# VH-VL binders against Large ribosomal subunit protein uL10m (mRpL10): the designs that were tried, part 94

Target 1, 224 residues: Large ribosomal subunit protein uL10m (mRpL10), of Drosophila melanogaster (Fruit fly) (q9vpl3)
Amino acid sequence: RGKINIQRPKAPHYERARVVAVTQPKYPELPKAKSCFKTRAERTQQQQENPYNEIIAREVRNWLDHSRLVAFFHLSSITADDIFRVRVQLHKQNLHLKSYGSKIIEQAVKNTRYEAIVPLFHSNHCIVFSPDPEKTAALLRIVRRVPQMVLLGGIVEETMLSRNQLVAYAQMPGLHAVQAQLVQTLSQAPGHLIQQLQAHQNSFVQVLDVHAKNQMNEETPKST
Short names: E, the ipSAE of ESMFold2; O, the ipSAE of OpenDDE; V2, 0.75 times the mean of E and O plus 0.25 times the DockQ between their complexes.

## First folded at step 6 (VH-VL)

Design g6 (from w11 with heavy chain N31Y, light chain E98H; framework fv_imvotamab_arm2; at its last look DockQ between E and O 0.36; V2 from the best seeds 0.71)
Fold by OpenDDE, look of step 6:
Structure g6 (fold): chain C 224 residues (1-224), chain A 118 residues (1-118), chain B 112 residues (1-112)
Amino acid sequence: as target 1 above (224 residues)
Amino acid sequence: EVQLVQSGAEVKKPGESLKISCKGSGYSFTYYWIGWVRQMPGKGLEWMGIIDPSDSYTRYSPSFQGQVTISADKSITTAYLQWSSLKASDTAMYYCARLGYDSSLDYWGQGTLVTVSS
Amino acid sequence: DIVMTQTPLSSPVTLGQPASISCRSSQSLVDSDGDTYLSWLQQRPGQPPRLLIYDISNRFSGVPDRFSGSGAGTDFTLKISRVEAEDVGVYYCMQATHYPWTFGGGTKVEIK
């Protein structure tokens, strides 16, 4: 009686194989949990339909609408402690660091003037919001010390600015300082005009005086 | 005027859960962080933790981490401090305070007395 | 954790006389930017704490001129030039430079 090789069972006779094949319980393929094979598109669509995402998107819009300064950063690997430190420093300056998912940002800025910022959010990112555009210099100062935060660009007074433009903006004197300088310059203009007018008058008087002196000298008879 | 109004005094038994509240008014609630401070009877002030109500970012003191939960509802301008299971040692006055100028606590709630007794 | 040590524990003062409270930190409270997050709080009996001084020496809004703060690094002082009856209470220093933020043990100011 040949040792039944349990490891390599002899293929059953063709007829038996057919019967076994037909009698094998067709276990309904467990519906492949639709969740694992949801196409990126389906996942994205489902994420878009999440009421929670809508709420967050509205929040982002609110921040954008109420902020006069918005700065976008790439965020590299950063520790929780470092994030906290940065947030505290920013808070001191009324700057608010937030992080949102790319999809949320997309949803938030869809059909808005800010739609152009979407490409900035393909990687890990954070956003800093402020109601005060004068805090741009403070923001840059703080972030310079945080190598994990890379400035990508921003929005100041509803104008999109590149990284370089933001840096330039931060170096500009405050609006009040510029206004003061303008007023000073304007106030000096009349003074210069008056000085110029007076200079001409004085020159004329001097010429007349010289002429009068010369005439007096000619009328003095040489008393021989 | 900036005001923080806390919920009323609580008397609880050990093992009970508790959530106390701090409502901010007179300022933009989302622009300021809220801290929590414990003061045990006859003792000094102890820092517990802080929350940014705008995104619920929270940082606890190590001594209070895992012991309490700080949360906020910005829609009603309210911050919360909660315990899942109170201990007798949790008996204290609890203050909420706004983080203001240069990381100072500039405005304080009136405090919530929590008494945990058998 | 940063330990904040206040001295004295109790300060009995005669009305109209000056008072001085010291706060010492176990480490420097100067951060990498040169900022020092030290504040002084007043807690009157039965009341919540009130901010008096922030950033070492800046008086908070509504705080009388008789209160002044000074110091640097690890040593800080709160001074009351002329103590009034309403100044009775416990005073706390607080540091927010290093996390976790910590308070001093408090100094009780009493009228003799």
Scores: ipSAE 0.852, ipTM 0.939, lowest interface PAE 0.6, mean pLDDT 88
Fold by ESMFold2, look of step 6:
Structure g6 (fold): chain C 224 residues (1-224), chain A 118 residues (1-118), chain B 112 residues (1-112)
Amino acid sequence: as target 1 above (224 residues)
Amino acid sequence: EVQLVQSGAEVKKPGESLKISCKGSGYSFTYYWIGWVRQMPGKGLEWMGIIDPSDSYTRYSPSFQGQVTISADKSITTAYLQWSSLKASDTAMYYCARLGYDSSLDYWGQGTLVTVSS
Amino acid sequence: DIVMTQTPLSSPVTLGQPASISCRSSQSLVDSDGDTYLSWLQQRPGQPPRLLIYDISNRFSGVPDRFSGSGAGTDFTLKISRVEAEDVGVYYCMQATHYPWTFGGGTKVEIK
């Protein structure tokens, strides 16, 4: 409900604002990418604005619904340059780093089996979403160089995984090849029946041929 | 098809405020970042900053930090670039561009010409 | 800030002949993940820029195969094997490895 003031203040106010700007102390610039480590006051303000909490909770649900990979991290202090670099590296892999307050996460997962994740958000955190679960290995590779992000666990294909389970999932050899093999197998389903029938027929003929040769020539079987 | 459509040309006087827009369509708006690029008359390209519309995460080039504000309204798939007080030196063409999964600016708006003169 | 130096500033070329544009960065563009975030843009007269090449050498969708990119580290090249009339314009390299992101100064390609 905030109105943006587009009107320029009268001259006395402008002079007052200029004086204030000149006399203001110079503080170190805070990182603009604070979404992963917002201050307590900023998070409390978001929670106190209740209609926006439901809007944000719907956004979290939307990301959860469209993401086959979700990973949860504890986030310690990180520079603006480092978090920007990490966000860009993740984005290149279709991995989307975000941060939400714990109340919003709780509201988003209420009455779902994901309610168990709420305790993970007691401290500073961030979440990575992706529609592509095969990007789990890329995610872990990228964050391995980011000690400020500590993996807590995740969700893959709507299944909650512990940290160790998620790491094991990422290390599955041939995951992409296994998925491709499944598609290939389904495409070949009609041909499998014909091939099995032909193999049984050929095996039957071969057995008869061996028996016919044994009737002509006696052969002592070797002991094995 | 992916499109970025910018607001029309602006003629302003020094000290006036301005907010120009960039509307994205044909793609999932919250999956891609929007960058802003300035091209001064007869000059090359300058990166001004970028925004992730999904959470409003914003990063500015140091040359533009405190000079402009980048924002987005994901409900109408629109990114914005705004000035609180224009200067004559802000006369330029301003482009929005989408950051693709190749970490490059893959689709560009048509540009918004901003002219600041007395 | 990473300075991106392009040469030549202007490249007049006969229609159907090759053109080569160089881009040199003041610092390696190899990121901590071993990838290089270098792209090439084309700006035709009176038009916005458009992406030609990303990740040094990958052609963007719809870009003719007469455009190719190469290079490593700090030295990169855009080549046009046979310049067409529609290739007139200014070409920019851009790096997204280091904050802030920066562009080269541009190379104007003209038909003689």
Scores: ipSAE 0.797, ipTM 0.916, lowest interface PAE 1.0, mean pLDDT 80
ESMFold2 (binder alone), look of step 6: mean pLDDT 94; pTM 0.956

Design g8 (from w11 with heavy chain D102E, light chain A96Y; framework fv_imvotamab_arm2; at its last look DockQ between E and O 0.37; V2 from the best seeds 0.69)
Fold by ESMFold2, look of step 6:
Structure g8 (fold): chain C 224 residues (1-224), chain A 118 residues (1-118), chain B 112 residues (1-112)
Amino acid sequence: as target 1 above (224 residues)
Amino acid sequence: EVQLVQSGAEVKKPGESLKISCKGSGYSFTNYWIGWVRQMPGKGLEWMGIIDPSDSYTRYSPSFQGQVTISADKSITTAYLQWSSLKASDTAMYYCARLGYESSLDYWGQGTLVTVSS
Amino acid sequence: DIVMTQTPLSSPVTLGQPASISCRSSQSLVDSDGDTYLSWLQQRPGQPPRLLIYDISNRFSGVPDRFSGSGAGTDFTLKISRVEAEDVGVYYCMQYTEYPWTFGGGTKVEIK
């Protein structure tokens, strides 16, 4: 099949590299010991000696402060043409794709309500910012066709949402849709009105509960 | 109101460097991309490339890759198009244009005429 | 590269009569998100280009309703229902569905 055909042109080199990769121990003890060599003073000095990181961190903070929708993705290897196409599609919807180093993001959210997002950035990642939270559905539609971008979660109106919560948020009707639905149900039998009110109440309670949980989580993070 | 103001006309000799500018005003500069378009004398429009000023992400048309440099300084809301060594064939009108949300290249600069002649 | 072919090259029209400009792409302009990123630009003599129509048929702010766009896939049309003196110039279609972005060669509209 394709395995035999694929291996023939590069068999000697590929097989040697494959065997070495499989037999190498994961997480050698010596590299872990080297990682422990960095002292608190070295980390502090490195941070102070890189003032351009602070400028970039302020820019990230500005994006976070002015964006009512923020979505976090794991980013796998992607071609320059594919990422350009995605950036254009997102930009058309007022969605702004960016990548930053995890250290920069950590500096950007220090002493802010967003400190809880730091664990999301320990993998290769990208972030989508937008002032328009109603664009969440468009975001998900676009990235569905981009397997290299895997949704991790997001922030909507200063509330942190998991992947599933963000997907559910994208399905919820907007304020105008709720108002139009109320007019329609008021023109129909009382049974329809009761069902619609209860569905919106349950959805509203769920959104408020997510907001309360996220605000409680953000109010408990400490950086001392 | 949204406005893109480009630097003035340039007369240069082959081999000289040049950096022309496009200053945006009346909108949030980092929220919109800036594209550069060439129009050779008596000819149509050619896309040269585009930049997102928020992070300096840049893509060039293959025809212009390695021929020009596109950059931006968001602190003064200005995008740039730069040549390290001009050729006579670079004689053209150069436009900057903004890529808008749910639109296209929506606002254009007035153009910068670059003349390269000995 | 997507080639954008415009016809006619020149369109002399009588004031008050309609004008129709065609733009054909060498491949479909429907992107993976289902949208078509095709625009029409107007360049009056001695002026920079001006956006008229985006996404095939949407008029940009301040564009008179005598301008309309239509089409799908590879075939697109810009119509001017009643040509006015201010409509003299060169009209370009532009695609930004696929890298690299490309323009049509232009159609000159002039009063005869």
Scores: ipSAE 0.741, ipTM 0.898, lowest interface PAE 1.2, mean pLDDT 79
Fold by OpenDDE, look of step 6:
Parts: structure tokens; C-alpha cells; sequence
Structure g8 (fold): chain C 224 residues (1-224), chain A 118 residues (1-118), chain B 112 residues (1-112)
């Protein structure tokens, strides 16, 4: 009775092998967990349909609608401590740093005048919101010290500005200062005009006086 | 008027969980951060951590990291401080405070006394 | 962590006389922007803390002018020009330049 080699079982007879092959329960391939093979598109679609994303999108819209200053930044590798520091500094200036996913931003700005900002959010980004456009200079000052935050552009008073334009805006005197200067300039204009008019009159009177004096001197007969 | 109103005094046993609250009113709750400060009986003030209610961004003091959880519900303008398992050493007054613009911790809650005893 | 050291621990003061409280930090509280985030808080007996001074010398809204803050770098001072009965309590300095934010040990102001 040949020792059944349990380590190398003899291949079953061809017929038995066929029967075993046919009778092997075809376990239905466990549906490849749809989760692992969801195409990027399907994942994106599912993310779009997430009620939570809608809520966040509404929040983003709310921030946009109530902000007079919006700045977009690319965020490179930054430590948690550095982010916190920046957030606190910004907070003290009524500047609010927020980070949202690109899909949320897309959903938030869809069919709005801000739809053009969507391409800015292909990488890690953050947004700074403020109700005060005069805080632009403060924002730029704070961010200049954070090399991990790269200014891409912004929205000021509902106008989209490039990076350069935003920097230029921050360097401008406040609207009130400019207005005050304008008022001052305009208030001086009438005064200058009056001065010029008076100068001409005075000059004319002087010439007439000289002429009158000369005539009086000619009419005095030399009483020889 | 800006007000922070905290939940009432708590008496608990060691090992129990606790969640205390701080409700903000009179201002836009989501625009200001809320900090938590501990004051043990007869002792000074200790910084615990801070939360931005708008996105629930939270930073803990290292001494309190993992010991407590700070959270916020912006829908009801409330910040929370919670323990999963209280210790006798957690007996203290706890204050919430608002981080103002350019003004540091400008408004404070009335405090919540937590007593943990066997 | 930045250690905030207050002196004195107790300050008995006569009514109408000035009081001075010192706060020293273990390191400079000046940040990279040149800003210094130091605040003074008052805690009256049985009450929560109240903000008095922020950013070294700025009085918070509703704070009497008898309170003044000064200092730079690591040394800071709170002065009360004329102590009133309502000024009794514990005063704390606080730094929030570096995380974690830290408080001084407190100075108890009492009336003699």
C-alpha cells in the first residue's frame, strides 16, 4: 500500500481532475468592492452628491457674499504650528483663513460671477476672507512672512484682482484719504481763481493810477 | 451686548464623562474664536485650548492634549469642553473666553465649577 | 513654553495710592512682525477674569484710565495710578505671542 505522500499528492487521474475542476464552486468573484475601483469620476460625483458638501458650499458662498476682501493663496507644505500662528495673526485683523476642497469651491461658485476662480484651486489652497477691504495691507504684511503662502489673486469690492493688482491696491492710500485730498484740491481751486482775478484787477488799477499821476504832472504849468 | 453664558456647576465622580457648554450671544459666533481656561481652587489661570467655531479648527495646550475635547456647534452658537473620564484633579473652575479682534481674550463666561469627588 | 513671572505675589495698597505689578517673560514676546502680544487681566473675588490691557498698553473698552500698561521685550508693568476699593482682586499677565499661551502666576492686590 504505497505511502500517500501528503506533501506531494499525486495528480488525480485526468477524469477526476476534470470532475474536480468542473465541480469546484465558482465562487462568484466577490464584487470587487466598488469602493476600490470607483473611477475618479465616480468618486467625484459621489462627493458632489454629499449633502455635507452642499452645506459647506453654502458656507463658502456666505463668506464670499459678506466679504469685501477675498484673497486666494497657494499653500505649500506648512506645519500645524505655522498655520496656527498665521491664523491667529489674521484673526486679530478680522481676517479669516479657510481651506476648502476644490469640489466644494466649484459647487459654491457655480453659476456665479466668481466661477472664474475655479482654476486657482487645483492644488492645496487657502482663502482669506474679510469684511474690510482696508485690511489688504495688513493681510499682505502678515503673509509676506509666510513663504508657504503664495498669493494668487483676490477679490476686492466685488472686483477680481491679480496678484500684482492686489499688491498695488494695498499700497494705495485709503479711499477716505484720497477723497479728502480730492476735496481739499477742489476747495482750493476757487480760491486760486479768485486770487488770479483779483491780481488782474489790482494790476489794472495800479496802471490807471500811474497814468493819472502822470497826467496831473503834465498839466501843472511850470509857473515861470 | 456680547455675552458668554456657561452651563451650571457639575458634581461628578471619577471616571464619569462630562461635557460643559459655553453659549455666545450678541455677536457673530462664527467670526470669533473661543478659548478655554482652567482655574484650580485657589490657583492661577491655565490655558487649555482654543477653537474656531466656523470650521472647528482646534488647538490644545500640550498639557491638555488628549485630556479634553474642545468642540463647537455653530448652529446654536455654543462651544463645548468635554472629558471622557474625569479625575479628581479635574476639580476646577472652567472659563470660556472670546478671542477678539486686536483685543485678546476680551469677553469671558461666568465660569463652570466642576467638582470631581469620590 | 514661555514662563510668565509676576511680582509681587501680593500687593497691599492704601486707598488712593498707586500700585505697580511686574510681569517678566522667560523669552522675548516680540514676534517676527515686531508685535508684542501681552495682556493684563483682572479677576475680582468670585468673578471671572476681565480684560484690562491688551498689546502691552491698550486699554480695553470700559477700563478706567487709572490703569496703564507699559513694557517691552520681556519686561512689562501694569500700573494703577490711584487704587480704588473695586480694584481689589488678582491680576494676571498673559502672553499669546507663542503657543501655548501662558499666564502669569497672578498678583493679589489688597487694601491695607
Amino acid sequence: as target 1 above (224 residues)
Amino acid sequence: EVQLVQSGAEVKKPGESLKISCKGSGYSFTNYWIGWVRQMPGKGLEWMGIIDPSDSYTRYSPSFQGQVTISADKSITTAYLQWSSLKASDTAMYYCARLGYESSLDYWGQGTLVTVSS
Amino acid sequence: DIVMTQTPLSSPVTLGQPASISCRSSQSLVDSDGDTYLSWLQQRPGQPPRLLIYDISNRFSGVPDRFSGSGAGTDFTLKISRVEAEDVGVYYCMQYTEYPWTFGGGTKVEIK
Scores: ipSAE 0.884, ipTM 0.955, lowest interface PAE 0.5, mean pLDDT 88
ESMFold2 (binder alone), look of step 6: mean pLDDT 93; pTM 0.950
ESMFold2, look of step 8: ipSAE 0.719; ipTM 0.890
ESMFold2 (binder alone), look of step 8: mean pLDDT 92; pTM 0.945
OpenDDE, look of step 8: ipSAE 0.884; ipTM 0.955

Design k9 (from x59 with light chain T94D; framework fv_anetumab; at its last look DockQ between E and O 0.18; V2 from the best seeds 0.00; counts 0 for: pae E 2.9 > 2, placed apart)
Fold by ESMFold2, look of step 6:
Structure k9 (fold): chain C 224 residues (1-224), chain A 119 residues (1-119), chain B 111 residues (1-111)
Amino acid sequence: as target 1 above (224 residues)
Amino acid sequence: QVELVQSGAEVKKPGESLKISCKGSGYSFTEYWIGWVRQAPGKGLEWMGIIDPSDSYTRYSPSFQGQVTISADKSISTAYLQWSSLKASDTAMYYCARQWDYSFPLDYWGQGTLVTVSS
Amino acid sequence: DIALTQPASVSGSPGQSITISCTGTSSDVGGYNYVSWYQQHPGKAPKLMIYDVSKRPSGVSNRFSGSKSGNTASLTISGLQAEDEADYYCSSYDSSSTWVVFGGGTKLTVL
C-alpha cells in the first residue's frame, strides 16, 4: 500500500471555520429584550407552570378513573416500528399503550391514593390502560415477548399490585368476586414492596451524587 | 410440586446428533417459558435461550444462535434442546429452568443432563 | 452481553456472617431491582435463594439475605454452617442486551 499524506489538514474543516468567522453579524450586539432570553430558573419555572401539562395531566386522570387495569413498565431503547407493532397488538385487546412525562404523572395523581407510583416514572416508561381487568393475561402474554418493556407493577380494580402479584392475578381462574377477594389478599404487601424499591432507587441516586462530588473535588482541589 | 425432569446423561462422538428433553409437571406448562442453561466442566452458568411452549416462540443468546435448536411439544409438557452435529466443546452439563419472562428469576431447575462428547 | 463480577472465592468460619458481592452496571444491577442469587452444591442443580434483590422463596432459610447499593448487589449468609459450602451465582436482567446475565460464580468455603 502507498503512503498517503495524512498530515494534510482537512480542507472542509478549516473552510468551515473561516465561513463561520466571515458570517458573524456586522452590527453591534443590540440589547436584547430581557423576556427573550430567560435565566435557567425562569425556564424551569415556566416549564413547571405550563398549562399544556395540566391538560395532559387531566387526560391521565381520566385514563386512571376509567381503567380497571393499569400496568407500568420501564421502557428501554426500542425502534418506532417495534413499539408500533406492540401498540397495535395491545389495541386489538382493548389495551391502550401510553407514555407521559414524570411531571405530568406527578400532577395527575396528586392528592390521590396513587401518589406512590410517581417514583416509577423517573426513567423511560410506558403505561397500559384498559377498562377490562380480564385482559391482564392477554397483556402479559403480549408484552413478555417485548424485552424492552420491563414490568414494574400495576393497578387492578383500584388495588396496587407488585409485578409478582399482577402475574399471580393473571393466572387465577374464577368469578369476579373470587378474583377481587384474592387481589385484596395479595395486595397486603404491595405498598411495602414499592417502598423497598423506592429506597433502593434512592440509594442508587445517592451513590451517583457521591461520585459526582468526588469528580468535582478532583477537578478543583482545595488547598486547606 | 413444580418439577422439571430431564433426560439421562449422554455419551456421544463428534458429528453425532442429539436431542435432550425437559418435562415439566405440577404447573400449567404453557404459562411459563423454559430456558436452557449450559455449564461447561468447572465453569459458570451460560444462558443459551428460551422457548414459550404455548406457540414455540424462541429466542437464542447470540453465542448459541445457529448452534442449537430449542423446541417444545406442549401436548406432553416437554421442551427439547437439539444439536445436529456435536463438537467436543459441547461437553457440558445442560439445565432447563422455568422463567416467566426476561426479567424474572429461574425459579425451578431440572436436575441437569450431562453431555459428554469425546473421540 | 456484559457479565456480572463476583469474587472467585470467599471463606468464613462456622457461625460467622459472610457477604458475596455481585457488581454490574447501571444497565443491570444498578438500573433494576431484578437481581437473583443461586446456590449450587457439587453435582446438583442451582437453587434459587434470593430474587428481586432481597426476597426469599418459600423454604429458604432466613439466614440468607440480599441487598444492593448502586451497581453492587450482595448476598449475606449469617450463622455460617458447613452445608452452606457451595458455589453462588448472581443474575440480573440487563437492558443493554435485553437478556438475563449471570455472574461468574463464587466458591464459598466453610473453614
Scores: ipSAE 0.647, ipTM 0.840, lowest interface PAE 1.6, mean pLDDT 79
Fold by OpenDDE, look of step 8:
Structure k9 (fold): chain C 224 residues (1-224), chain A 119 residues (1-119), chain B 111 residues (1-111)
Amino acid sequence: as target 1 above (224 residues)
Amino acid sequence: QVELVQSGAEVKKPGESLKISCKGSGYSFTEYWIGWVRQAPGKGLEWMGIIDPSDSYTRYSPSFQGQVTISADKSISTAYLQWSSLKASDTAMYYCARQWDYSFPLDYWGQGTLVTVSS
Amino acid sequence: DIALTQPASVSGSPGQSITISCTGTSSDVGGYNYVSWYQQHPGKAPKLMIYDVSKRPSGVSNRFSGSKSGNTASLTISGLQAEDEADYYCSSYDSSSTWVVFGGGTKLTVL
């Protein structure tokens, strides 16, 4: 009876080896700590909100909360000098021209009533703030002459307006009377008005989204 | 009702000067701009330029810069398009149209002025 | 330079729906383009039919609709009628170029 070499056991017969291989308990791989394999993208998303961005976001929110007139513009390639000139003109009317990054805007308006404006900021934009809704006409007069600034829409007295509505608003005589009427109308039919406002807002957002998407899509029409 | 009425058809010779007019009515003339559009015979529309009648601020398309002059007289709600020296290639229908600004549509159009330049 | 490309001609039968396309060049990338559509009958001035891609002026039939996908704007005419036979022009403003551009026009024939 050959001494069973306990140090180097003979490899089991091929059939036995197969059975042993199949019957080996497959221990579930210890869940790789999700924390160690966070993709760079996830890490970048978890990148500590730059305290600076938070401060700026707070500033943006503050402007939004204290402004009765907010106008949104697409800003094309414009010289610093031209921007400065426009800024000076606006400032003379107590209109404040600001430019913020899309991420900052998103952060600023997240979980706020202004969240609907986020789709407007897919490209270069600027915002004009004013505490006085009566300055709408003055604002539009100034910016119309800046071909690089394209009016997208705005917020007047907490109501989001399309660019056409904003123009119409500016043309209305007796802003106070119209505002009063608007407020009255808003107060009398909150549901329908909200729906109409929402419809207009949605339409506005859709149009803006389409514009934003078009800016991102480099697809050159095939010149036939 | 908003209306733009243009001056009548013109027949001119090369080298002559011409000024055609567009009169606006039914709206505040100084609140909107006036654009000019050329349409050569059998061809498409070409935007020429625009004027703010309130202070005569003007801008031209590159193709028409220096070729024509756009002006306005707000006192009589009239915009003008003029040539110092006409060319045969200026033969076209010319339209004025109301436009709030660059990015807004041409919402109301004049009936057009036919300019024929022939020797 | 910004260019808008339209088909030279489109045809349809009465009652059908037709679509006219307007495609912008790559130079339009990065700017907000407001697209308008104009109808022009022979010997008549153009008429605004659609503005801001999809909005209809007062008095324009609901048979006319506008849309945009990517760099292509589209005018759709539903329930085609004989009176719809005309030239159609798209137009766009690009803030980068700072002037208004028209497409080459599309002749619509109603068969």
Scores: ipSAE 0.849, ipTM 0.928, lowest interface PAE 0.6, mean pLDDT 87
ESMFold2 (binder alone), look of step 6: mean pLDDT 92; pTM 0.939
OpenDDE, look of step 6: ipSAE 0.835; ipTM 0.916
ESMFold2, look of step 8: ipSAE 0.400; ipTM 0.734
ESMFold2 (binder alone), look of step 8: mean pLDDT 92; pTM 0.943

